# Ledger of designs, part 2: miniprotein binders against b5y8h6

Target 1, 289 residues: b5y8h6
Amino acid sequence: MQKVIVVTGLSGAGKSTVSKALEDLGYVVVDNVPVDLLHNLLELYEAKNQEQLVAVVVDSRSLRHQGEVSKFVADLKDLKNRMPLDVIFLEASTDTLLSRFNLTRHLHPLVHATGSRIALIEAIEREKELMSELRDVSDVVLDTTGMKERDLVYQVENFIGKDRGPEFYLISFSYQRGLPTNADMIYDARVFQNPYYVDELRTLTGLDDSVAEYVRADHNYGRFLDLWVELAERSYNEHIKMGKPYLVIGVGCTGGQHRSVLVVRDLSDQLTKNGHKVITWHRELGSVN

## First folded at step 3 (miniprotein)

Design b2
Fold by ESMFold2-Fast, scan of step 3:
Structure b2 (fold): chain B 289 residues (1-289), chain A 80 residues (1-80)
Amino acid sequence: as target 1 above (289 residues)
Amino acid sequence: SPEDLRKLLEQARELVEKAIEAEKAGDYETALLKYFEAIYKLLQALELETDPERKEKILKEIMEYLEKAQELKEELEEQK
């Protein structure tokens, strides 16, 4: 397990769920750590306490302007040279964040009053821009749009349980429910024959063998899969050169149940066989593998 | 080890008392130093503590004193 975890991201994106998951894994979680003191705290901890698992939460309550974000990024880069430290960045679509703030009646840190929809949208967009530099240096970026709490917990547990961070995140999704906001690439699985029009397969998913056999029987399936694996690996290598430690690929089909699920499953299997660490999430099925 | 833990927590408390005394006297440099000495003792106590909730309490106390240290640093900067 990573000894030190930094949890950051957008207001309303699920940091409280992640904090609870880390507590359950044995981490001591400290909320709202002041940026100016983070380096001192973690450096002293590393030097004097070798056993304690620590998670610190830092967000726009402490990072109020670009200068504070840039200083925090510099502090994180320095600390990573001294200790094993991973940064988790949480985000969600603007519509999702807006809905969550409206449902809870919670005030956004960058808004004086949340009664104005326009002011709230502007605050969300300002926070996204402000936090962009932190997002770019994070070890993992999790888009919690459409996630159930258990799915987020599984993603966190899988990330923490690896000795190195995941290289690929594969997300199956429905075009009817919108694109994953954190996707670097989108593969369109609608090019393959559609199991929805086969009565016995309609209610099944891409995890079922009969659906898998049907879709894999498409003469284009194997070649597309090989090309998509190659493209994913080549794109990942370029991301590494740019300082980005992972690649997020969304795979979509009409319903997010059949073709996209199978493609994610098969891409994950092949990338794993090629030596890569992969996390998969089936957005419309509410599961993570 | 429970006796060692208790002694570290007592030492930290004494250092915090010295920090508060220095702060009241306007000696922010001494106050800052004593707060960091207290943090060091609390970090040692954190290593010996086995109860998760008590560990969190110690870590939060460390955070509190680090925030206090930042306030003192800002005050010292204003005196330059």
Scores: ipSAE 0.000, ipTM 0.227, lowest interface PAE 14.6, mean pLDDT 80

Design b3
Fold by ESMFold2-Fast, scan of step 3:
Parts: sequence; C-alpha cells; structure tokens
Structure b3 (fold): chain B 289 residues (1-289), chain A 80 residues (1-80)
Amino acid sequence: as target 1 above (289 residues)
Amino acid sequence: SPEDLRKLLEIARLLVYFAKLAEKKGDYEQALEFYQMAIELLKQALELETDPERKEKIQKEIEEYKRKAEELKEELEEQK
C-alpha cells in the first residue's frame, strides 16, 4: 500500500466516500489541506521517517485559481520523486453532479450566487476546466457516474490493494468435527473416491503425491474443481460489492485428511495462478497426533 | 483503534512542530492554519482515547493550541 494518498477531484464526485474507505484501510485522513501547507507537511512526514499511512484531501476549496493548480501539480511531481505517493482523481458527468447537488442541497464551492440551475452548471464546468491539469497527472481517475457508494469503495480498495490482504481463505475440515463457523461457502469433497479404503494410502494425507494421484484419477475431479474455482471467483466478486473484504471457503470430507486437503491445495494453486491472494488452513492436520 | 489513535497524535504533533517554525519566521497566517489542523486531529484522537490520563493530556493540548490560534488571530487582525 502507498504510504501517502492524495484525494482530489470534482465537488460531489464522492471524496467523502473515498475518505471513509481509506480510513477503513488504516489511513489517517486530513481533510481540506491548504495547498501551500501540503508540501511542507509531507516534507516533515518524510523527514521524520514516519510509517503511518496518510491520506490528504485537496480540492477546489484550496485550489481556486489556475496558478494554484499548476503550482500544486509541480509540487506533486517533485514529491513523487522523493517519496511513494499516489493521486486519486474523482469525477462524474455534469448531469450526475447536478442531480447530486440538487438532491443533497449542498452549496458548490465555485458558486458565487445561490439558487439557479444555470449557475450550478456553470460552476461545475468551471471546476472541470480548473482541475484539468491535476486530472492529467493523477495516478487513477475514477468516474463515479452511476456508481453506488459500495462500488466506489470497491474501486478504491482495488487500487490501493495492489498489496491487499488475502482474498480467499480456504479451510480443509472433517465433517466428523463439524463445519467451520466462519465459512461463507462449503464444498463437499466426499463426492470423490475415498483413499481411506486403500491400505497403502490410509495413513497418508492429501499433501502426499500418491493420495493426490488417486483422488485426481476420479472422473469427476477436474470438472468439479473447474466449477468450484469459477463459483469461488464469482462469489468473491459479489461479496466485495457488498463490502465484504474476503471469502471463506470450507472444503470437507469424512476425515479431513485426504480429499479435502487435496481440493484445498488444487483450489489454492488455481486461484493463485488466476492472480488471487490465498491463505490455506488444514484444520485436521494440526490436530493429528 | 489504538494504532489509529497513535497515528492521529503523531501527525497532529508534526503539524504543531511546523506551526512553531512558521511562528519563528513571522508567518502568522501559516502558523494559524497548522494549529487549526492540529486541533481538528487532536479532537479526533480524543474521541478514540480511553485512558483518563491521556485524555486529560490531549484536552490540555487542544486548549493550549486554541489559545495560540486566538493569539495569532488577534495579531493578524491588528495588522489590518
């Protein structure tokens, strides 16, 4: 995760939602920082060798003239050469911003006279022109037109989360010892042929190649694995949209030793190859004396 | 969280440090801005703090910096 995030963009485009999302990710958010003070604040932060995550919000309340925007852009370019810093720019269509301001009845920072739809449209267009240079140097531009709060939170987490925590937790378990209480989904590995009835495999685990070969030889194995990977990825995408940061999948078999262990291994391998961060836990292997 | 509290206090104190540097240079408007930002962060920290002794310390810091901000406002008004 970047140590410093600058949040900027158009009034009404969702900076408050982004600020809350960053706070939830461990950032200390400083709202409405005067531009002239921002460079000095970040220099002090860097000089003190701070490890805390900081987000600063800068917008048209502080950037009122083209000269101020140009100076801020130059300051950001200088700072990026000396420290890890990302800039998030938020925008939306004029119609969207107009409807949001009309719905909330908030005053636009660039409106010099209150009350008319025409004055608000002019203020929005003026702000778009003013902020154009800053938009051009931003690391990500998020168009929030048509987005709900959760969609914007997801986009921010995805951008910041290039070093995000695990997306999947995979737990192998025994049905004899009960279901994992934190599992969002359960996959039943008892559908595959059982190595327990093969004398030479009975005392081995799903981590052993001979057990893996036996279970994978089941004609259903590859198809179930492919379907389970797809279901896991689709379910995860929906959970993220609901604000749930990860998906927990339990994989069970009778003993929690052979089939469930192998399935967890193979799911982990495939999800990792597909670009996901995965943590695995073999519940019953830690319990075997 | 305790970690968030510590981070708020650290950045607030960095702002105060810079405010004092601005005062030494005679940049009273700049100093006022930094003290005001520090006060807002300290108020957030006060809401997260659960220890009575540390709460009292934060409250005293807020009071001191509010006094400084008022002095700087008066000085800036006199220059008009």
Scores: ipSAE 0.014, ipTM 0.287, lowest interface PAE 7.5, mean pLDDT 79

Design b4
Fold by ESMFold2-Fast, scan of step 3:
Structure b4 (fold): chain B 289 residues (1-289), chain A 80 residues (1-80)
Amino acid sequence: as target 1 above (289 residues)
Amino acid sequence: SPEDLRKLLEQARQLVEFAIMAEKLGDYETALWLYQFAILLLKQALELETDPERKEKIQKEIEEYKRKAEELKEELEEQK
C-alpha cells in the first residue's frame, strides 16, 4: 500500500467516508491539518514512523484563498520528489452537494448562513474554482455524484492497495482472425468508411495520420467514439464494484489494420485525458503502448 | 536513451500482466504470444542498459519468461 495519502476535495464530496475507509485499511488519519504544518508533520512521520500508514485530510478551512492552494500544491510537488505520496481529490456535481448540505444542515466553510440556495451555490462554485489547481495535480479524482457510501469505499480500496495497474486494456483485432477470448466487450469498427478502398491508404495503418483523417471524416465517427468512451467508463465502474480492477475491450474491423487501430488509439487518448490508465495492444500489428 | 529504456521495461511489464490475465482465462495461445513479445522487449532493453547489475536482473527476467513460454507450449501441445 502507499505509505502516505493526502485526502482533499470539495466540501460535502465524501472526505469523511474516505477517511473511515482508510482507517479500516490501517491508516492513521490526521484531519484538519493547517497547510503550514503539513510538511513538518510528514517529515516527522517519515523519520520516526517509516512503516506507519498515514493519511492527511486538508479541507477548505486551511485552503481559503488562491495563495494557500498554490503553496499547498508546491509543497505536494516537493514531497512527491522525496517520498511515495498519493493525492485523492473528491468532487461531486453542484446539485449533489446542494442536496447533501440541505440534508445535513451544516454550514459550508465559505458561507456563514445556509438559508439561501443562491449563497450556497455561489460558495460551491467559488470552492470549485479555488480548488482547480489542486485537482489538476491530484493522483486520482473521484466524482462521488450518485455514489453510495459502499461504492466510494470500493474505489478507495482499489486505488490504494489492491491494484493500481491499467484500468483499461484495449485490443485492436481482425474479425478474419477471430475474437480475442479475454475481451469483456467488443466494439465493431466496420461501421466506419473503409480506407482499404483508397489506393494511397491501403497499405498504411490506423497509426498513420492520413488514415486517421479519412476515417475521422466519417459523419458517424465522433458520435460513436463519444458513446463508446461513455460505455467503457460506465462498464469499468461496475467492474470495480464487483472487485475486478480492469476492463478489457476489443475493437474489431475486417483486417485489424486501419479502422480498429485508429479507434483503439482515439479511445486510449480520450480515456487517458479522462484520468484513466490504459494499455493498448494492436494484435495484428504486434505493438503494445 | 534512458527514456527509451524505461519505456521498454514498462511495456514488457504490461505484457506480462496481460499474459497472466490470458492464462487465468484459459487462453494459452495469447499468453504464450504475450510472454514471447515481452522477451523481445526485454532483449532490446538489455542492449540499452549499461549498468552490469541491472543487466543481470533483466537477463534473469528473460530466463524466467522463457521458462513460462516453454511450459505454455507444452500445455498447448498436450491439449491438441
Scores: ipSAE 0.000, ipTM 0.127, lowest interface PAE 22.6, mean pLDDT 79

Design b5
Fold by ESMFold2-Fast, scan of step 3:
Structure b5 (fold): chain B 289 residues (1-289), chain A 80 residues (1-80)
Amino acid sequence: as target 1 above (289 residues)
Amino acid sequence: SPEDLRKLLEQALELFWKALEAIEAGDYETALKKYQEAIEKLKQALELETDPERKEKIQKQIEEYKRLAEELKEELEEQK
């Protein structure tokens, strides 16, 4: 087995979308595997094809108690010593999960009473607590709040395409849509001059050269960018010492379309030039690079 | 004989494959039986093998199959 991906996370956070993306990338995806049978399943696919790419979905349907989560974490550490294995943990804000469950009328795995908003909120919080240990040992944590299906697919494709895995995740966001739940740091791009007040730039985005030129002309821009790159690299080095192989930085502005997008682009360019592996997501634009 | 050893190893492999197919089908009772049968064939092969390196490999396979059978047994006990 050339490579194994474990897909896990919170109910409603997008595991089905990730599973489909992995199938499109050539993975055989096995859903809802009992943790006690993980080794058996991997042996099955190794026996069929030693080069087979395998993705296994494990969540609270298979991990009902803290003891099961701890055992699974131990099993993952053992497997990582024997084969290339990455763990993807998916999450979203409680409000997002609540909305998704209400919209789809799906039963949450931990809900004992149907139709209760309070029971659903309690189930979401209980699941977050239950899955915490697994989240902590994951190779990447993806916050799917505000993501379109295609955005998540692009995030997964970029992660799979990295030899070392990403060192930095940079997320541009709107303060109006809330903070990225998985961000380690937040940079506030509202300190720069706002293109929204320029009629010609209002409908454009931070991906447009005219917007970039306007924002970069701010006398503070170059100095803040230099400081933010330095802070990102210094913070990342401390995370590595703590055993965490990546750093998530959110960059926010009012609309999430102009200033934050440009800052994420320029931070990504600079960190990449400095030799780092970077995944970039523009939450309000629905695009990943 | 070398021919008997070869047949035992081939039978063990076939039983292992049947155990994996049963797991994929959700038939854990059949899978456990097939693992146990495969282990028994490997033990018989171990008795006939004279090469130290090949004996070590067979012994390691027995230990691996026992581990897989134990995992499956735990799952079956949980379902009862």
Scores: ipSAE 0.000, ipTM 0.210, lowest interface PAE 20.4, mean pLDDT 80

Design b6
Fold by ESMFold2-Fast, scan of step 3:
Order: sequence, then C-alpha cells, then structure tokens
Structure b6 (fold): chain B 289 residues (1-289), chain A 80 residues (1-80)
Amino acid sequence: as target 1 above (289 residues)
Amino acid sequence: SPEDLRKLLEQALELFEKAQEAEEAGDYETALKKYQEAIEKLKQALELETDPERKEEIQKLIEWYKRLAEELKEELEEQK
C-alpha cells in the first residue's frame, strides 16, 4: 500500500483545501471517517488496488470527546505498525479562525455538537484543547495563518512529494502578522539593518540581489547565520531523538518581506549544502521555494 | 466467485465516491441515491463472502453508509 495520509486539525484551518489538493495529486479522499471503521476502510482500498493513493479526513465532527481522541491516537499508532501512514494536522491562530468563520458565516462544529450557542472563541479554544493529543502525535503540523489556498497546496505537495521527508521547515514571517503557531524555534531577523528605509529597496523582497547585498553588508549577518545554522542542526538532532520527524524554524522581521526572507533563503541554502532536506515558506509573500 | 465479489466491492466503492462528490456539490438527492446503491452492492458482496471476518468488515461498511444516508435524509427533510 502506498503511504496513507490522514488529514486532521482545527475547523476552518483548511482541511477542505488540503483534500482538494490531494485529490488533484491522485488521492481518493474519504471525509468524516468513523474512527472504528478506519482500519476496515483502508484494507478495502488496499485489496481493490494497492497502488491507489488514499487520504482520510478525521476531525471534531467524529471526535466528540477526549476518550474518542485518545482511542484514535492509539489506533493511529497501531496502524503505523501495519502500513505506511502520515498524519497532517492543520491549525491557525484563534484570530484567523475567528475571522474566517465570521467572513464566511460558517458554523463551527463544536457549537452544533454541544447544542449550545457558545461564543465562537470558546468553541475554537475547546477544539484546540480537545485536539491537542492528536496534534502531538501528528507527523506534520501546518499553521495556515496567512496562507492563501495555493500556498497551502504547495506546502502539501512538498511534504507528500519527498521520499525522505523534510528535515527542516523554514518559515519567513512578519511580527506584525503574528508568530507561526507550529514553530519550534524563532530567529529574530530584526537584528539586521532594515532595507525598508532605503527607497530603492522598499518594494523589493529578500529574494532580490540588491536587498540581499544590503542586508548581508550588516557586520552581524555572517556570524548570526553561521550560529543559526549550527543551532538548527544541533536542535534537529535532539528533536528527532524525541520522536519528532522534522524541525520548524520561523524567521521574523517587521514586514516579513526583506530580512526574514533573505535569512530563510540563506539558511535553506546552507542546510541543503550540508545534506539536509529543507522546505521553505515565505508567509507574507505567499510563496514556497 | 472471488472475481464477482471483488467487482461488487469495487462498484460499491465507486458509488460511494460518487455519493460523496454529489454531497459536496450540494446535490443531496443524488448523493442519497448513490449511497443507497452502494449499500445494495455491499449487501450483494456480503452474500458472496465466505470468510467470517471479512463478512464483519463488509457489514460495518454497510452500517457506516447507512448512517451517512440517514444523516443526509434528515438534512433533506429540514429543507422542506
């Protein structure tokens, strides 16, 4: 059987976008699978065609209380011993989820499930608590805050398409837009000279040579980069000993388009040169490299 | 026969996939019909299956599809 993908996460975090992306990649996506039937369903697909790519969606619609989540976590651990399987957990900041539900006029599953008119924020926080155990055993956690649909699609394609899987996930971000919720470490690129105050560089990004030249001219740049590469590699080695499959590093600056983008680019280049598998996400630019 | 059994299971799965596609498109009437057709194919497969454990698996799939169909039927009634 090819690797099975389990899609889970918070309501409004982009599971429908991920499902469509997987379908476009040739997956059969089965939505809202009862926990008790997951193994039987996967065996049926394997019997039909062992080359068939299968993804299943399981979330708070079928995981209504902590006991069901704990059982599902145990079932996933058992299934991993029998077949290749990766769990993708989708999340976003509370503010982002609140905005998405308000904008779309979409109803939160936990509000309906409890039969109450609880505040949307309370429903979001309850779901985060309910899903925390599942998040902890997930193979990848994607923070979709600030992501457009195509950006999330590119992230999914990168995780699915790698034989070895990524060792590092590097995210450039704006402090003004908030921290990536899935980051294991944060590097603060605001320590470097700011190209925003140079007229000819203001509208450019950290991918542009002129911006790169300006930021790299900072006397601290080379030393910080060397230290951050070493810290990333050492942290990854400890991270895998804890059973975590990859390390997420967020690199932030004020606007998320100049300094953080360059640092992510240069870190990616150095880590790749050192033999590591790296994916990058430039959150404020809406692009993956 | 084993070949007939596999054909029925494949047909059931194909109908299930069509039901889910129709449901996502908001065509609940077509989705309900396809779920019911998938259930019928699974019942035919259940009659051909000789392995007790495999029969239990097919029966669980039938109950799951029935639950999906019932939820969809309730949704259609609410829209009247």
Scores: ipSAE 0.000, ipTM 0.310, lowest interface PAE 14.0, mean pLDDT 80

Design b8
Fold by ESMFold2-Fast, scan of step 3:
Structure b8 (fold): chain B 289 residues (1-289), chain A 80 residues (1-80)
Amino acid sequence: as target 1 above (289 residues)
Amino acid sequence: SPEDLRELLWLARFLVLLAKEAEKAGDYETALKKYQQAIEFLKMALELETDPERKEKIQKEIEEYKRKAEELKEELEEQK
């Protein structure tokens, strides 16, 4: 299970917009989660798909009095000790929330009747007081006053992007020009058939489809790639336990132009598909992606 | 090691050059991504650097590129 996102905050502050943004980023969003079932729900998702990105929404529909909020805060602190988890709290000015509810004519969760401006203001202020303890333990507080939906989406994307900082740095290199000194691991791509000895491919690079087809046709290519991806992920997990937030892998071949470039490209593609943030550097080509 | 630090600083500098080229081409999205990547490499260099004066220089570069990234975010938001 990757980092779990908990979305909470004030009614009308944009939780639905945040939920949609997270879904667009690949998260499964479970709305209106009863706090007593949070642990059970996360266990079920972890058992079915260990790589699944999960977000849960908990708000005043499930947190109706101070005791429930305090219990939820305690549960969140306990969960943070067991798994990576961030809490996003959404808020807005009373005037903004009042305007949003008036415009849409939606019923506020703490109001028993629509149309009363005084009752709505009182409900908003009561909710702010009720949710204050949860706000205080949140990892990020987003004030959506004056924000359009696109602005909020951008803020969420930036927050998620920070948590997914670069995890793998992949460097293609030439053995003739020496090893990258910062590499934690070196993969030797010289084990694959060499395009240099094919006249039509000699002047091309691992970025060219013709070279890619030739090298990938090697019967060992797919097997080595799968093993190298697994080794990279397992090694990265150990680095995290040691307090090192990234892993640097050098991939070498004779010229640093064909085989090493393709392997870096394919490793990057697979690690990215597996949910990792990857930066690549083709040292002999001067290319960074 | 000193060589590892040099490689990280070189990579960050290279990413800044790519960001500037993208910006000149009007590709603000790519420019923003490259500045953000450069900042991450500079942060790694900052962790390895032991000299206080060089740390301050790296910190200033990070702040400069963060400012540039914010300017590009504002440009992109205006284009939406």
Scores: ipSAE 0.000, ipTM 0.142, lowest interface PAE 20.4, mean pLDDT 78

Design x1a
Fold by ESMFold2-Fast, scan of step 3:
Structure x1a (fold): chain B 289 residues (1-289), chain A 80 residues (1-80)
Amino acid sequence: as target 1 above (289 residues)
Amino acid sequence: SPEDLRKLLEQARELVEKAIEAEKAGDYETALRKYLEAIRKLLQALELETDPERKEKILYEIARYLWKARELKEELEEQK
């Protein structure tokens, strides 16, 4: 169901792989925002009747001192008493972390210069000490020593389960009021016959059955809808490979009242039948679903 | 409270507009800062909102801007 995940652990232990896996499962992943905002966000996202899945990545980049770690641990304990919150801690052997840093040429967060092998070992051991309190309050500790990326993804999916967040956000809009600035794709519903020119339909909306019947009677409607559903699904599959957890599609017509509303309604129905979670917003009608 | 809620939502909208303008100008540091400020205003608005449907809309906006902030932060790290 609705769950908040905190991802933490050692640098190089696989937090980026876990973040990608959580994004693929529909989580909004937040990394490196201010610590005070993260605390407030975790509490507010547990608000009653919301479905948004949230993952927060917290590590030594955000928790620089023992006092900050202890404070965050105290905050996590308090939040766990009030909401379903799971903490995933990632770790690996020192030898594994050394090998990964050498292979990728990444600099450890606790080492400011290139440094020597001994400086890197010291940084790793220092981070282990710093993060030990978080490890102790974690719900699962994953030792990624010897794990391939797929192994870690599998472990995360098994821990979380298959419940996914919303995959599509569909917005009906009026071209007269401008394009939605957040849309990944725009479908133009002005290609269909316009109910505005039928006196009985003019004041109705795409949510009304009489308007729906009129627009669906257009000989192009069914084929365009089928093509748009296929394009949406194919585009979404590529987005998740890029780590983006949802796809935003705007559907426009002249007034944002008739054709675009119906198309959003029908796209939502078909995508839902195909097993997808969909949120719709009719911008000109002021409604969210 | 209803006036406070409206004011917070208006402030968030203005901050998002500034973020979009900064992003178009290639000023990713300003864009990131403005999106994070907008998120703070939306979180405050969420605390005051009592309608479940409007709460869900605010939560979706927060999620969207958090994703945008993440993209901008990654872009800034690529720039060094």
Scores: ipSAE 0.000, ipTM 0.160, lowest interface PAE 17.7, mean pLDDT 77

Design x1b
Fold by ESMFold2-Fast, scan of step 3:
Structure x1b (fold): chain B 289 residues (1-289), chain A 80 residues (1-80)
Amino acid sequence: as target 1 above (289 residues)
Amino acid sequence: SPEDLRKLLEQARELVEKAIEAEKAGDYETALKKYREAIRKLMQALELETDPERKEKIIFEILRYLFKARELKEELEEQK
């Protein structure tokens, strides 16, 4: 599985279907990233979190003229030398794109006049010319002419490989900063004794051994952890039956610094020991309060 | 410059606060715009930061706000 995927191509060629397929494989999909920030964003990913699967979508909305495409291509070549990054380019015949735009009534990014076949054809051809250099450096070019959504999903799954993405995403968070909106389940770690009231632990985090020892000493900790692991695994099995290949669990406490961080650590350790692929994210760690 | 770094981090914090306020008010368009602006400021700050631990904190903030921006974008698409 490639850690970083760049999805690009022609408008109407199926980027939304590919994005959904990548999400189902465990990728975090970021749409419409400003191209001037993409190099920095991917460098940050390389430096710090290679376990998080990331897909970025870039198209003619972000690449407005030839100079921007050329710079983006140069950035991609530089990044590929330093990290496992694949570029997927989606295209389709002009007739196919015309049919899809007519069916959906979507406005093409490069067309100004709505309802004109000539203007739409010109926009499609201009986009093909604009994106040509990016097509040439792509790792795979998928011609989606005549493909159903399932066919495209199958092609993406084959390109990414048969190893599916992570099964669990665990997010530690602060209730003061709100619930993670993508969480399927929330575990409330405020049920455990609070290290905030121990002066020597107050400024530490759930990653520190002294905080971990304190919270784990709570008589409920081991039992809740065992139950939460079991609930996570049972919930995941049901998600698989529904076609969703991963489960997102948020673990919250008041500050998102102590108890939730430790619970995410310990859940990750146990789920990993049970043979599951787990990605963790400590939302409030690294945050300036 | 350490002064430039501090100003960028301060600007990013102010933008995030505005994004959170807009999000709470249900103004997802403004929230999305402010989160994106904050990410740009954080990326600029990251270029100036030399301490590994502080770089790590900036990276985590960028990732968090990127996730938030994606969620807001999806919510806006659903409202169409």
Scores: ipSAE 0.000, ipTM 0.266, lowest interface PAE 12.5, mean pLDDT 79

Design x1c
Fold by ESMFold2-Fast, scan of step 3:
Structure x1c (fold): chain B 289 residues (1-289), chain A 80 residues (1-80)
Amino acid sequence: as target 1 above (289 residues)
Amino acid sequence: SPEDLRKLLEQARELVEKAIEAEKAGDYLTALRKYLEAIEKLKQALELETDPERKEKIQKEIEEYLYKAARLLWELREQK
């Protein structure tokens, strides 16, 4: 486990759920930490008298201007050179964040308390721009769009619970519900024969053997799978050289239920057999494996 | 608004009182969290304040509580 975790990201993207998961894993979680306190974490680490795992939450409540974000990014780069430190960035689609804020009736941190002249959409987009530099230097970016609380907890537990961390994140998704915002690569599973038009398979998923048999019977399936595994491994090797510890691959089909789910399942199986640590998420099924 | 500013300053004061109580009880984690919450309320107040002299006073309070928070973070190493 890492000594220090920084949790950051967009308002409404699930930072409270991640904080609770980290507490359950034995972390002392300190919310809304000023940037100035990060140097004390370095001093605690350098003293080598630290037994307690610490997680800090830093977001737009304490990073309100571009200059503050840039300084925080510079501080994180310095700290990462001197101590084991992982940064988790949480995000979600604008529609998802709008829905969550409307459901909770809470005001966005970048909108004045009186609600005044800034639309919620504008506040969300401004926060995305403000936090962009921080997102770029994060160790993992989690898109919580369509994700249930359980799925997010599972992803955090898998990220923290492994000495090497996951190397691949595989996300099955529906093109009708939009692309995953954190994907480095997209594989289009719509090239395979569609089980939706077979009555017996329509209500099933790519996790069901009958759907798997149907899609795998496509003459292109095995060759595409082999090529996608090779591309994933080659791309991952280049990401490591760039300082990015993992690769996110989205696999899409029309419904996000049949073909994309199977492809994620089979890619995960092959990458795991090749010695890689893989986390899978079926966005339209709400499941993380 | 002026009323929002007053509420933020009052909330900060209450949080500082809770931090002091927790610190006296040896609960350094609670004290740390309460000081950090107070700093957040003071930063929000600083955004609403227009008077330069009152801004300086708020800024000095933020600096003082940041120092106390840093010290408590060091104490937590020994307690845990």
Scores: ipSAE 0.013, ipTM 0.380, lowest interface PAE 7.6, mean pLDDT 81

Design x1d
Fold by ESMFold2-Fast, scan of step 3:
Structure x1d (fold): chain B 289 residues (1-289), chain A 80 residues (1-80)
Amino acid sequence: as target 1 above (289 residues)
Amino acid sequence: SPEDLRKLLEQARELVEKAIEAEKAGDYETALRKYLEAIRKLEQALELETDPERKEKILLEILRYLFKALWLKRELEEQK
C-alpha cells in the first residue's frame, strides 16, 4: 500500500466513495485541505517517517481558479520527487455527472444559480477545463461513468492493494478424505477424464507432465478452467468488500492426486499471470507451492 | 471432541515452536518439515472447531505457515 494518496477529480465523480474505501483500508483521510497548507502537512508527514497511511482529498472547492491549480500541480511534482505519493483522479461523462447531481439534489461547487440544466452543464465543463492540468499529472485516472459505488470501491481496492498478501488460497483435495474446512468455494474436477484408468499414469500426480497432458486433452478442460478463473476473480472481489483478506478455493477429485492437483496448478498459473498473489496446498501430497 | 481439538491445537503449537527453533539454527529442512506437520494438525483442528472467530484464527495461522513453508522451500531449492 502506498503511504500517501491524493484523491482529486470532478465533483460528483465519486470522491466520497473513494474516501470511505481508503478509510476501510486503514488510511486517515483529510478532506478539503486548504491548498497552501497541503505542502507543509505532507512534508511534516515525511519528516516524521510515520507508519500511518494518509489520504488527502482536494477538489475545485479548494482549487477555485487556474492559478491555484497550477501552484498545486507544481507542489505535487516537488513532493513526488521527495516521497512516494500517488495521485488518483476521478472523472465521469457530463451526462453521468448531470444525472448524479439531479438524483442527489446536491449543488455543484461552481454553480451559483439555482439548479438549471444549462447552468449545471456549464459548471461541469468549466470544472473539467479547470482541473485538466491536475488530471495530466495524475498517476491513475478512473472514469466512473456507469459505475455503481461497489464497482468504484473494487477498483480502488485493486489499485491500492499492490503490496497486500496472498489473495487466493487454493487447496487440492480428495473427496474420499472429506471437504476442506472453511473453503469459500469448491470446484469439482471429477468432470474431467480420469488418468487413474491409464496404467502408466496411475502412480503419477497432477504435477507430472504426462498426467497434465492427458487431463488437458479433455475437450472441456480449457473452457472450465477459463470459467473457474473468472468466477474466482469475481468472487474474490466481492469478498474483499466484506473485509475478508483471502478467498479459499478447494478443488477436489476422487483421489486428490491427479485431476485436482493439475487444476490447482493451472488455476494458480493463470491467476498469477493475471497479477494475483496465490498460495497452493496439495493436501494429499503434503506440498506447498 | 473438545478434548481432541485442544490436543490438536497444542500439538500444532509445539510443532511451530520446533520449526522456529530449527529456522533460527539455519536448519531449513527441519523447519519446513515441522511447519508442514503443524499445518496438517491445524487443518484437523479447523474441521473440529465450531466457533466462527476461532475458525478464522486457525485459518489465518495455516495461511501464515504456508507462506513460511513456501519461502523455506524456495531457499532450499536455491542451495542446490
Scores: ipSAE 0.000, ipTM 0.397, lowest interface PAE 13.1, mean pLDDT 80

